# VHH binders against WD repeat-containing protein 55 (WDR55): the designs that were tried, part 1

Scores and structures below are computed, not measured.

Target 1, 353 residues: WD repeat-containing protein 55 (WDR55), of Arabidopsis thaliana (Mouse-ear cress) (o80775)
Amino acid sequence: MEIDLGANAFGIDFHPSTNLVAAGLIDGHLHLYRYDSDSSLVRERKVRAHKESCRAVRFIDDGQRIVTASADCSILATDVETGAQVAHLENAHEDAVNTLINVTETTIASGDDKGCVKIWDTRQRSCSHEFNAHEDYISGMTFASDSMKLVVTSGDGTLSVCNLRTSKVQSQSEFSEDELLSVVIMKNGRKVICGTQNGTLLLYSWGFFKDCSDRFVDLAPNSVDALLKLDEDRLITGCDNGIISLVGILPNRIIQPIGSHDYPIEDLALSHDKKFLGSTAHDSMLKLWNLEEILEGSNVNSGNASGAAEDSDSDNDGMDLDNDPSKSSKGSKRKTKSKANTLNATNNFFADL
Unless a header shows other numbers, all headers, positions and changes below count from the first letter of the chain; antibody chains are not in Kabat numbers.
F, E and O are the ipSAE of ESMFold2-Fast, ESMFold2 and OpenDDE, as the mean of both directions, binder to target and target to binder. V2 is 0.75 times the mean of E and O plus 0.25 times the DockQ between their complexes.
Where letters were taken out, [cut] stands.
The coordinates of atoms that the task and the answers printed are left out; those that the model quotes come from them. Centres of patches stay.

## First folded at step 1 (VHH)

Design c01 (framework vhh_5c3l_4)
Fold by ESMFold2-Fast, scan of step 1:
Structure c01 (fold): chain B 353 residues (1-353), chain A 122 residues (1-122)
Amino acid sequence: as target 1 above (353 residues)
Amino acid sequence: QVQLQESGGGLVQPGGSLRLSCAASGFTFSSYAMSWVRQAPGKGLEVVSDISGSGGSTTYADSVKGRFTISRDNAKNTLYLQMNSLKPEDTAVYYCAKDLYYGRGSYYFDYRGPGTQVTVSS
């Protein structure tokens, strides 16, 4: 089932216990949709949340609230039942807020376009921790609850591990193959998997973050923009060519395709029961995939799957967005596509004005 | 309230020319870099060209270098794209964008107009 949102969505999140999905849109709106197994997908609510793009969205407070983050530098909490604004942190960051995750029942983490990470107490509505390990945008975050450590990835090509008990950056990787775009923890906390701009997954062993222990190369010809953990051995990838795949880790293999968009994948999220996968792309569409139905026909031999792997060069079909050669090991599109002085690195914004 | 409105698109034959305009309001136009981005059928967003707030520096995608020229008139709050020697591959919806940046493996912009369709065919 699918629905045209009317604008590209940067982020989606599923309610933790009911059949609701939220989408944050480039025009600043927050949409809330109700879905069911009979292929019904209906908009319950539309909130004029932000003045600029809504880049991240998360359900908090056991699904009673939705928190959104924006290019307007604010974080907004909205009541799910009424759509009313319940808290607004204006100037939460000094720069556009790019990502949000749940940390604990009462804390969230936010990351901005200049590499700042903040930890917020949702009850006191105050910032409890701030980390500045990165020099470029925060692309992804994931939390290891057993150790109270936040794993952060950045466009600067590094991963950091932040200890929330000590308020210190405990470790940081050396520069990777390129920008790190996404991150998940797998193998019962033993492995950290990062998606990269060049279509590779980097595998880090927990506690040994200086360099990756393994690489899943040639997974995709273009960037792996979204990663989503399905279980301890499998994850779902969303790529720049629009393909959504089920991938196995250790042994590293492409298991099968799940679905596709005609445009680059923006975000992926799982429903509370893992029955549905939600995806958004640069086509203004929200699609819900019935994983129960799709995985029931799973082929263990990934060699029989067609179109799951992005190993083949497809005559530039849908690859224009990420087909420019990288001019540096850190960035690709920003540094290779447009070299205008106005697109200066985050360390020197607006230097050309 | 930031508003961007594109105009000047249409149907043109290969080798032809079009001039796109973008009327901007709701912000101090001369203080911000502006961009033209396009989206062809079945493809993602492509940054075509950027221009600094003063107009002193410009950048172009390799696919359009030597054929397209970006310019601005800060007194009129207007951005332009002069497109020459158009090719079928230039067929796309063209968007005027404010405050373009790179994040999460993709280009983002805080404000985009509704776009103007450019079709290059015989």
Scores: ipSAE 0.000, ipTM 0.313, lowest interface PAE 13.4, mean pLDDT 80

Design c02 (framework vhh_5c3l_4)
Fold by ESMFold2-Fast, scan of step 1:
Structure c02 (fold): chain B 353 residues (1-353), chain A 120 residues (1-120)
Amino acid sequence: as target 1 above (353 residues)
Amino acid sequence: QVQLQESGGGLVQPGGSLRLSCAASGFTFSRYAMSWVRQAPGKGLEVVSDISSSGSYTTYADSVKGRFTISRDNAKNTLYLQMNSLKPEDTAVYYCARGYYSRSGYFDYRGPGTQVTVSS
């Protein structure tokens, strides 16, 4: 199911217990949508949250409030039930705020276009920690609750690990050759996975952050803008070519496609029960994908065909006709060249800064 | 508050030239990277050129490289696009855009656009 938002959405998040999804739009509005299993997707609320683009959205307080971050340098808390403004940090950052995550039940982390990261106490509405490890925009953040460490990625091509108990940057990677755009923790906290501007995933071992331990190359022709953890072994990628894929990590493989937009993916989010995946892209569309139905199809394709090997027909491993690569493609006139040109221009511009 | 206003579009013959201008207001222009983006009839948005906040670094799409030149005047809060050797395929609405490069090629503000038509 899908709905035209009327403007591109930079951020999306699902309510932790009810069938609601929030979207932060380029025009500064915050939209709230109700969805159901009957393919119904209806806007319940439109909030004039910010004067400039709303770049990040997160439900907090068990879904009673939505926090939004904006290019206007502010962070706003909105009541879900009424749409009323609850708290407004007008000068939260000195630069545009582009990233926002939940840290604990009472703390959130925000990152800005100049590399500043701030930790906020949501009860006291005050900044408790500030980190300035990066020289360029903050692209993504994720939190390891067991150790109280924040993992931060930046357009400067490095990641940092910030210890919230000591208020110190504990480690920072070497330059990775390209911008880091997205980050997740998986393998029960043992691995940190970063999406890059050049279509590669970098795998870091926890505690060994100077250099990546592995690379998943050729995942996408251009940037991997969004990463979303599905479970400890699988993640969902959203790429500049508009493709959304289910990807396995260690072993590294593309498991199946989930869906697509005709334009670059902006954000991905999972519903609380993992039944639905939400996606937004440069097409002003919000799409919800039924993962239960999509992933059920994957199991059918992973079994062996009806080729029961009789004892007399079993080969001694001499003849294996596997690995006959066949290029499956449809000559779609989808203007994918335009997307490649857009990324190429941005990549060259950033590289020269 | 943030405003971007393009000017300088029009009808021109193949091989001709046009200079687009964009007047920016409501933000500190000198702190933002800027882009020119176009949309041809029936096609998607294409970023044709980017310029860094200082003006020291520029990027061009392969389709316009060598023909178009982007520049800026931070004292006047103005962005420019000099378009030379225009081709019919350059026909599009041209938008001035404020860069949001934290998400590859995104811009969080654009002007209303100015029409460029290259035809005989």
Scores: ipSAE 0.007, ipTM 0.393, lowest interface PAE 8.6, mean pLDDT 81

Design c03 (framework vhh_5c3l_4)
Fold by ESMFold2-Fast, scan of step 1:
Structure c03 (fold): chain B 353 residues (1-353), chain A 121 residues (1-121)
Amino acid sequence: as target 1 above (353 residues)
Amino acid sequence: QVQLQESGGGLVQPGGSLRLSCAASGFTFSNYAMSWVRQAPGKGLEVVSDINSGGGSTTYADSVKGRFTISRDNAKNTLYLQMNSLKPEDTAVYYCAKEGRWLQLYYFDYRGPGTQVTVSS
């Protein structure tokens, strides 16, 4: 199932108990879609939520409300049934808000383009604390509920671990050689997995965050922009080349492809019953993938056994430096496609002079 | 506080050369990809060239490929654009821009005030 949203969606989230999916669009709109296993996607709501791009979307309050975060520096709560605005924090951050997660039943975390992370009490609609460990945009966040610690990744190439009980940054990694774009916790809380701009996954051992303990270097030629945990041993990757893959961690392997877009992946989310994977990309499409069908019908057990093993030749001595010019051509084409989506942001920035 | 300051623009004859420089401060220059962006009179913004944080990977617009060379000196926090075989169509204000990324998007989260390049006889 797929639907043309009319504009690129930067964030998607599934309702926790019903067949609804929300999408936050580059034009500031929030769309709500109903889906069925054997039916097409139908838009139930369209809300002019923000004046600039809607970058993050999360259902809260048992799915009764949707919280969105925007480049307009605001956070908005919208009623799911009516589309009415419930709460609007117009100056939530001093800079564009690009990430937002639901932490507890009453707590939300948001991150902005300048590296500020804020913790919000939804009962009081107030900021309870902020963390300023990073000097560049916040790219991703995930929460370890057992220890009440927030793991944050940044374009500055580091991750931080913030203790929400003490309101202190407990740990921060050394620079990882590139931007960290996405993060998940796996292996029953023992491993933190980060996607990078260079197409590598970095594996950190819990409690040893100064440097990564392992690298998955053969995952993708381009950036790994989205990561989604499927279970303790498997995750789903969304990459710059538009490919969506099922990946095993320790042992590190590509298990199988799940789906693709012709353009870079923006976001990935799982339905409440884990039957569907939702994906968005720079093609203005929302696609829903039937995981039951794809994983069971595709001989997943055989795929796990064989993997997508490249030759164990260890990079044929890793001596290829000539491909940079061809990479430049790919980069140029990719920037041309993404430029259409960012042209308004660039023009707004220059026009605001 | 991010600051970018361009220099090296001016009037040049067709077929001539210019070297633009951009002094960067207020951020860890070596951690960010940088771009040169231009705007010709009455036209929109055009990304001319990009360079990654380490300087090993570059891209160019088809209009300037083979004539322009982007480079950087991370020790000096400086970005350069060497422009050769200049054409009247290259007349524009040239901006140094710090590339921002939100997931897959390339956008500029900061740019300098610009330097004028005029190619005429």
Scores: ipSAE 0.000, ipTM 0.124, lowest interface PAE 18.0, mean pLDDT 80

Design c04 (framework vhh_5c3l_4)
Fold by ESMFold2-Fast, scan of step 1:
Structure c04 (fold): chain B 353 residues (1-353), chain A 120 residues (1-120)
Amino acid sequence: as target 1 above (353 residues)
Amino acid sequence: QVQLQESGGGLVQPGGSLRLSCAASGFTFSSYYMSWVRQAPGKGLEVVSDISYSGGSTTYADSVKGRFTISRDNAKNTLYLQMNSLKPEDTAVYYCATGYKYGRYYMDVRGPGTQVTVSS
């Protein structure tokens, strides 16, 4: 099921317990949609949240509120039931805000166009912590709750690990050869996976962040703009070519396509029950993909918590042989041409000069 | 902080041609990717074409490939879109936008747009 939003959406998020999805649009509006299994997708609410593009959206407070972040440098909290403004931080950052994530039930993290990361108490107005490890825009963040560590990726080609208990940057990687665009933690906290501008995934071992321990090459000819963890062994990738794929990590392999847009993917999100994947792209469309149908035949044991074992069995036949990263030829890798790389093109083209 | 002003739209018959221009100010134009983006009545935004800072690389939406040509003049801080073999489906407001300079998002559409109507 799909719907034309009327404008490109840069961020989407699903409600944690009910069939609602929120979208933040290029024109500054926040849309809220109700969906069901019968392909019904209906807009319940439209809020004029921001003066410029709404770049990030997150449900907080058990789904009672939505926080949005904007190019207008503000962060806004909106009540889900009424659409009323609950809190508005007009000068949250000095620069456009790109990313938002939930940290705890009472804290969120935000990242801006100049590399600043701020931690906010959602019950207070003021910033509790600030990190300035990066020299370029913040592209993604993820949180390791057990250790209270925030992992941050940047267009400066590095990732940082920020200790929220001490308010110190604990680790920072070396330059990775390209911009880092997306990040997730998987393998029960043992691996950090980053999407890059050149179509590669970089795998970092937890605690050893100086350099990546492994590379998954040839996922896309251009950028891997969105990453979404499905489980401890599988990721969903959203790429500049519009392709959405299910990907296995260690062993590294492309499992199957999930869907596509004709334009670059902006954001990906999973529904509360993982039955639906939401995607947005540069085509103004919000698409909901029925993962239960697409991953056909994987769920016969409704009372059994063995999803990982079923996933291993369903994914193993012949895929390792077809998708071995070491079999990617140097010529195949170089055949990937960056059509106009819309991310820091001046930086990339200076290398060609 | 960025100012963009589109011009050159109008009413043309199917098969006709138009040349759009966008005057840019308030930033170092020669250092940014530029895009033409359009919005047809009742539809969302569609990226029509992108051009690199030097003009050495261009991309086009499949719907316009072979008919439209994007170009730039960095000395004049001006972006162009030459539109040939226009179809009724090309009817839209055309916007000039900065490309992704920071982050994975389009830079905000900054221009007021110029209306293109293809009708007999």
Scores: ipSAE 0.014, ipTM 0.326, lowest interface PAE 7.7, mean pLDDT 80

Design c05 (framework vhh_5c3l_4)
Fold by ESMFold2-Fast, scan of step 1:
Structure c05 (fold): chain B 353 residues (1-353), chain A 122 residues (1-122)
Amino acid sequence: as target 1 above (353 residues)
Amino acid sequence: QVQLQESGGGLVQPGGSLRLSCAASGFTFSKYAMSWVRQAPGKGLEVVSDISGSGGYTTYADSVKGRFTISRDNAKNTLYLQMNSLKPEDTAVYYCAKGPYYSRLGYAFDYRGPGTQVTVSS
């Protein structure tokens, strides 16, 4: 099921217990939609939250409130039931706010365009911690509750690990492979997975953040913009080519496609019961995918089934070359970049003569 | 504070050319994708062209492909749109727009300038 939002959505989040999804739009509006298993998707609320783009959305307080972060440098809390403004932190950051995550029942983390990360007490409405490990935009964050450590990714191509107990940056990676765009924790806290600008996933071992321990290459032609943990062994990727995939980690493999947009994926979120996946892209669409139907049987056999059905599919598909729109799109963009690099090398060669 | 200021618009005859410029300040220009967006009288916003932060990747709307060229000079914090073979249907206010990320192209921008009027009339 899908709905035209009228403007691109930068962030979506699902209510923790009810069939509601919130979307933050480029025009500053916050939309709230009710969805049903019978494929109905209806807008219940439209809030003029911000005067600039609404870049991040999170339900807090057991779903009673929604917090939004904006290019206008503010963070706004809105009451779900009434749509009324509850709290407005004007000048929350000195620069546009890109990302929000829940940390504890009473704290949230926000990251901005200049690399500043702030931790907020939602009851006191005050900043309790500030981290400045990065000098480029914050792209993603995830939280390890057992150790009280925040993992932060940045457009500067590094990740940092911030200790909330000491208010200190515990560690920071070396420059990886271009911008880091997304991050999740998997394997029962043992691995940190980052999506990159060049279509690769980087795997870090917990406690060894200087360099990645493994790489999953050729996942997408360009960027892996969104990552979403499904379970300890599987994640969902949203890519620049519009493709949404179910991916296995260790062993590293693409398990199956879930869905697609014709434009780059902006955000991904899971419903409270993991029955639905929500996606937004540069097409102004919000799409909800019924994962229970799409993944029928997949959760019982974590990973590829090695049964007769796979063999049967292989017999039919084995005569064809791989034809993935993602690979084709990446090939075209890579050829353009490769040609530019070749021309630059040729010009450089003649300069030396 | 993000500032985007367009210039170079004006009145031009069909078949003519114009070069639009956009001066950017208040952010690290080279780290963001930029767009040219237009709004014709009585119509919605149309993304005309996008360019990645590096300038290595560009896109164009089908309506302008082969006639318009987007470029950027990161040393001067300036975005350009070279418009050739202009048609009456290119008449619009043209906006310079900042994307939220380095290489994400297509219909995503979080700031735009005040715009510059382009009128193509005989």
Scores: ipSAE 0.044, ipTM 0.465, lowest interface PAE 7.5, mean pLDDT 82

Design c06 (framework vhh_5c3l_4)
Fold by ESMFold2-Fast, scan of step 1:
Structure c06 (fold): chain B 353 residues (1-353), chain A 123 residues (1-123)
Amino acid sequence: as target 1 above (353 residues)
Amino acid sequence: QVQLQESGGGLVQPGGSLRLSCAASGFTFSSYWMSWVRQAPGKGLEVVSDISSGGGYTTYADSVKGRFTISRDNAKNTLYLQMNSLKPEDTAVYYCARVGYYDRSGYKSFDYRGPGTQVTVSS
């Protein structure tokens, strides 16, 4: 099922317990959609949240509130039930805010297009910590709750590990030769996986962040803009060519395609029950993919394969993607490093066309 | 009904400045990318500048980069073009246009344009 949002969406997030999905749009609006298994996808609410693009969206407070971050440098909390503004941090950052994640039940982390990361207490509505490890835009963040460490990726080509208990940057990687666009933690906390501008995944061993321990090369012809953890061994990739794939890590392999857009993928999110995957792209579409049906169909097809073997663990073949000119960027979309990942993606879209 | 109405054109000397405005009505202005497009005498249409629906992203043709600034006020449903350091080569009819479609080949489809405003740069 799918719906035309009327404008490109830079961020999406699913409600933690009900069938709602939120989308933050390039025009500054926040949309709320109700979905069901009967292929119903209906907009319940439209909030004029920001005066510039809404770049990140997260449900907080057990789904009672939505937090949005914007190119207008603000962070806004909106009540899900009423659509009313609950809190507005007008000068949250000095620069456009690109990314938001939940840290604890009462804290969130935000990253801006100049490399600043801030930690916010959602009850006190105040900044508790600030980290300035990076020299370029913050592209992604993920949190290791057991150790209270925030893992941050940047367009400067490095990854940092920030200790929230000591308020110190504990470690930072060397330059990876590429912009780092996305990050997830896998293998029960043992591996950190980063998506890159050059279509590779970099695998870091926890505690050894100076350089990557392994590379999944040739995964995509262009950037891997979105990463989403499905379980400890599998992740979902969203790429510049519009293809959404299920990928296995150690052994590194492309398991199957999940879906596609005709334009670069912007964001990916999973529903609370993992039945649906949500995707947005530079086509102004929100698509919901039934993962139970897609993954069950793949298992049936695999079971019917007569003597077919899957690629071996030692195969060094990347994702075999169609290099369709209508779907893929024809050249380097990123001539100059952008300070804002979502703005850079939109810029690349128009430059590519 | 979709309406776009330009204003602010006129005669100006080389090196001068003009500010064009476009009043939009009949649609949700804040949901659309907008462009300024010009047509010089005997030439085809040239896209001089684009602006995203929220105003956070702008583009400019190489011919006007550094001299022109596009902006919008979504609360007033108005698009602007600030033109500085004007040259005789900038003489054209300037159109406000709504972007309805993008093609991967770079072709932009404008589903609505205003009637245009004449800009003449001469001594």
Scores: ipSAE 0.000, ipTM 0.108, lowest interface PAE 21.1, mean pLDDT 80

Design c07 (framework vhh_5c3l_4)
Fold by ESMFold2-Fast, scan of step 1:
Structure c07 (fold): chain B 353 residues (1-353), chain A 123 residues (1-123)
Amino acid sequence: as target 1 above (353 residues)
Amino acid sequence: QVQLQESGGGLVQPGGSLRLSCAASGFTFSDYYMSWVRQAPGKGLEVVSDISSSGSTITYADSVKGRFTISRDNAKNTLYLQMNSLKPEDTAVYYCAKWGYSYGRKPYYFDYRGPGTQVTVSS
């Protein structure tokens, strides 16, 4: 099932317990959609959340509220049932806000276009911590709850590990690839997987962040813009070529295609029951994929090693092997950064409300 | 409300020429770095050419260098792309893109593109 949003969505998130999906649009609107197994996808709410593009969206407070982040430098909390504004941090950051994640029940993390990361107490509506490890836009974040560490990726080509207990940047990688676009933690906390501008996944071993321990090369001809963990051994990739794939990690292999758009993927999210995968792209479409049906018929086994053998003999430094002409291209960096750095822009040139 | 509208695309024979135009409104056109970006079937986005706010700094992708010319008319809020010696590999949807203002943001990162115009190079 799919719906034309009327404008490109930069962020989507699913409600944690009911069949609702939220989308943040380039024109600053927040849309809320109800879906069902009868292939119904209906907009329940449209909120004029921001005066510039809405770049990130997350359900918080057990699904009672939606938090959005914007190129207008603000963070807004909206009530799900009423659509009413509950909290608005007008100058949350000094620059456009690109990313939001849930950290704990009472904290969220946000990252901006200049590399600033802030941790917010949702009860006090105040910034508790700030990290400035990066000098270019923040592209992604993920949280290791057992150690209270935030993993941050940036357009500067590095990742950082921020200790929320000590309020210090504990580790930062060397520049070993082009822009890092996305990040997930898997293998029971032992591996950090980053998507890159040149179509490679970088695998870092937890605690050894100076350089990657392995590379999944030739995964895509262009950037891997979105990563979504399915389980400890499998993730879903969303790429610049519009293809959505199920990928196995260690052993590294492409398991099967899931779906596609005709345009670059913006964001991916899983429903609360993992029955549906949501995707958005540069085509203004929101698509919901019945993941249960897609995976049921394929006889997919994450433990099956019959895919491409893991390249244990490969050059671990990988810089030469992963050399992509697009890595030096301004066009490749622009495609990547444009997804995270939109300011009061709209793709609906002739569209009327 | 930022708006960009491309025009001038169409079907052309190999070796032919086309001139694309982009009409801009809803922002101060003369303040922004502008680009032409294309997407060929089955490929990702490629930045074809960039032009600074004044028009004094211009870059081209290696694939189009010597064949394409970018220009702008700030009085008319219009961006142009002159395409000469067209090849089948130039077949793509061409987008006009507004880049972030250089003050406070890198000018080579775009925050808006138009709906695009189709260019098909075929016999």
Scores: ipSAE 0.007, ipTM 0.304, lowest interface PAE 10.2, mean pLDDT 80

Design c08 (framework vhh_5c3l_4)
Fold by ESMFold2-Fast, scan of step 1:
Structure c08 (fold): chain B 353 residues (1-353), chain A 121 residues (1-121)
Amino acid sequence: as target 1 above (353 residues)
Amino acid sequence: QVQLQESGGGLVQPGGSLRLSCAASGFTFSSYAMSWVRQAPGKGLEVVSDISWSGGSTTYADSVKGRFTISRDNAKNTLYLQMNSLKPEDTAVYYCARHYSRPYGSSFDYRGPGTQVTVSS
């Protein structure tokens, strides 16, 4: 099922217990949709949340509130039942806010366009901690609850690991070859997977963050903007070519396509019961994919699966590689390369239209 | 359908001025950040200037700072680029682009067909 939002959505999130999905739009609006098993998708609420693009959306407080982050530098909490504004942090960051994640039942993390990461107490509505490990935009975050560590990716081509108990950056990677756009934790906390601007997935071993231990190459022709964990061995990728794929990690392989848009994928989210996948793209559409139907419909066991049922690459050998001696520098050359890569991405994007 | 149509290009001598216009239709123009991008012969795309949805914030490439001014009229659904003190190096096809902000200032979902600007004696 699908619906035209009227504007591109940069963020979507599913309610943790009911059949609701929220979308944050480029024009600053927040939409709330109800869906059901009869393939109905209806808008229940439209909130004029922000003055600039709404870039991130998250349900908090067991689904009673929605938090949105914006290019207007604010973070807004909206009541799900009434649509009323509950809290508005007008100068949450000094720069546009790109990302939001849930950390605990009472804390969220936000990241901005200049590399600042802030941790917020949702009950006190105050900033508890701030991290400034990065000098370019924050693209993604994920949280390891067992160790209370936040993993952050940036357009500066590095990831950082922030210890929330000590309020300090515990480790940071060397430059990874390109901008990092997305991040998930898999393999029962043993692996961190990052999507890149050049279409590869980088695999890091937990505790060994200087350089990646493996690379999944040739996944997409351009960027991997969205990553979503399905289980400990499988993730869902959303790519610049509009394709949504189910992929396996270690062994690295493309399992099957899930769906597509004709334009680059912006965001992906799973419903509370994992029956539906939500996707948004640069076509102003919100699409809900019935994962139960799609995954059961594939004829993988008989070997009659169609598409890219190829043998995947694996293994990266070196063993002496525990560090890049920081000879890569984070200087002006990286900023220049970042601009060039962005222009190349723009050129490739228009070529696909 | 989303449409962007540039106009105002042409041949101009070094030191001259041109004003480019972009007529937008098929979307709520006032809700989007907009950009001017250009492509010189044999080169890649260069982002020249960005403007926020309200016009309250603008940015410029170092190559055009102090010479070019971006502006918009949301009531007329029109984007403008005032180009002063033109140089031969400004010779390019200029495109109006609708901006999405991830990554900020560098990615677009729609672009017009372009208008040619030639700076030559």
Scores: ipSAE 0.014, ipTM 0.338, lowest interface PAE 7.0, mean pLDDT 81

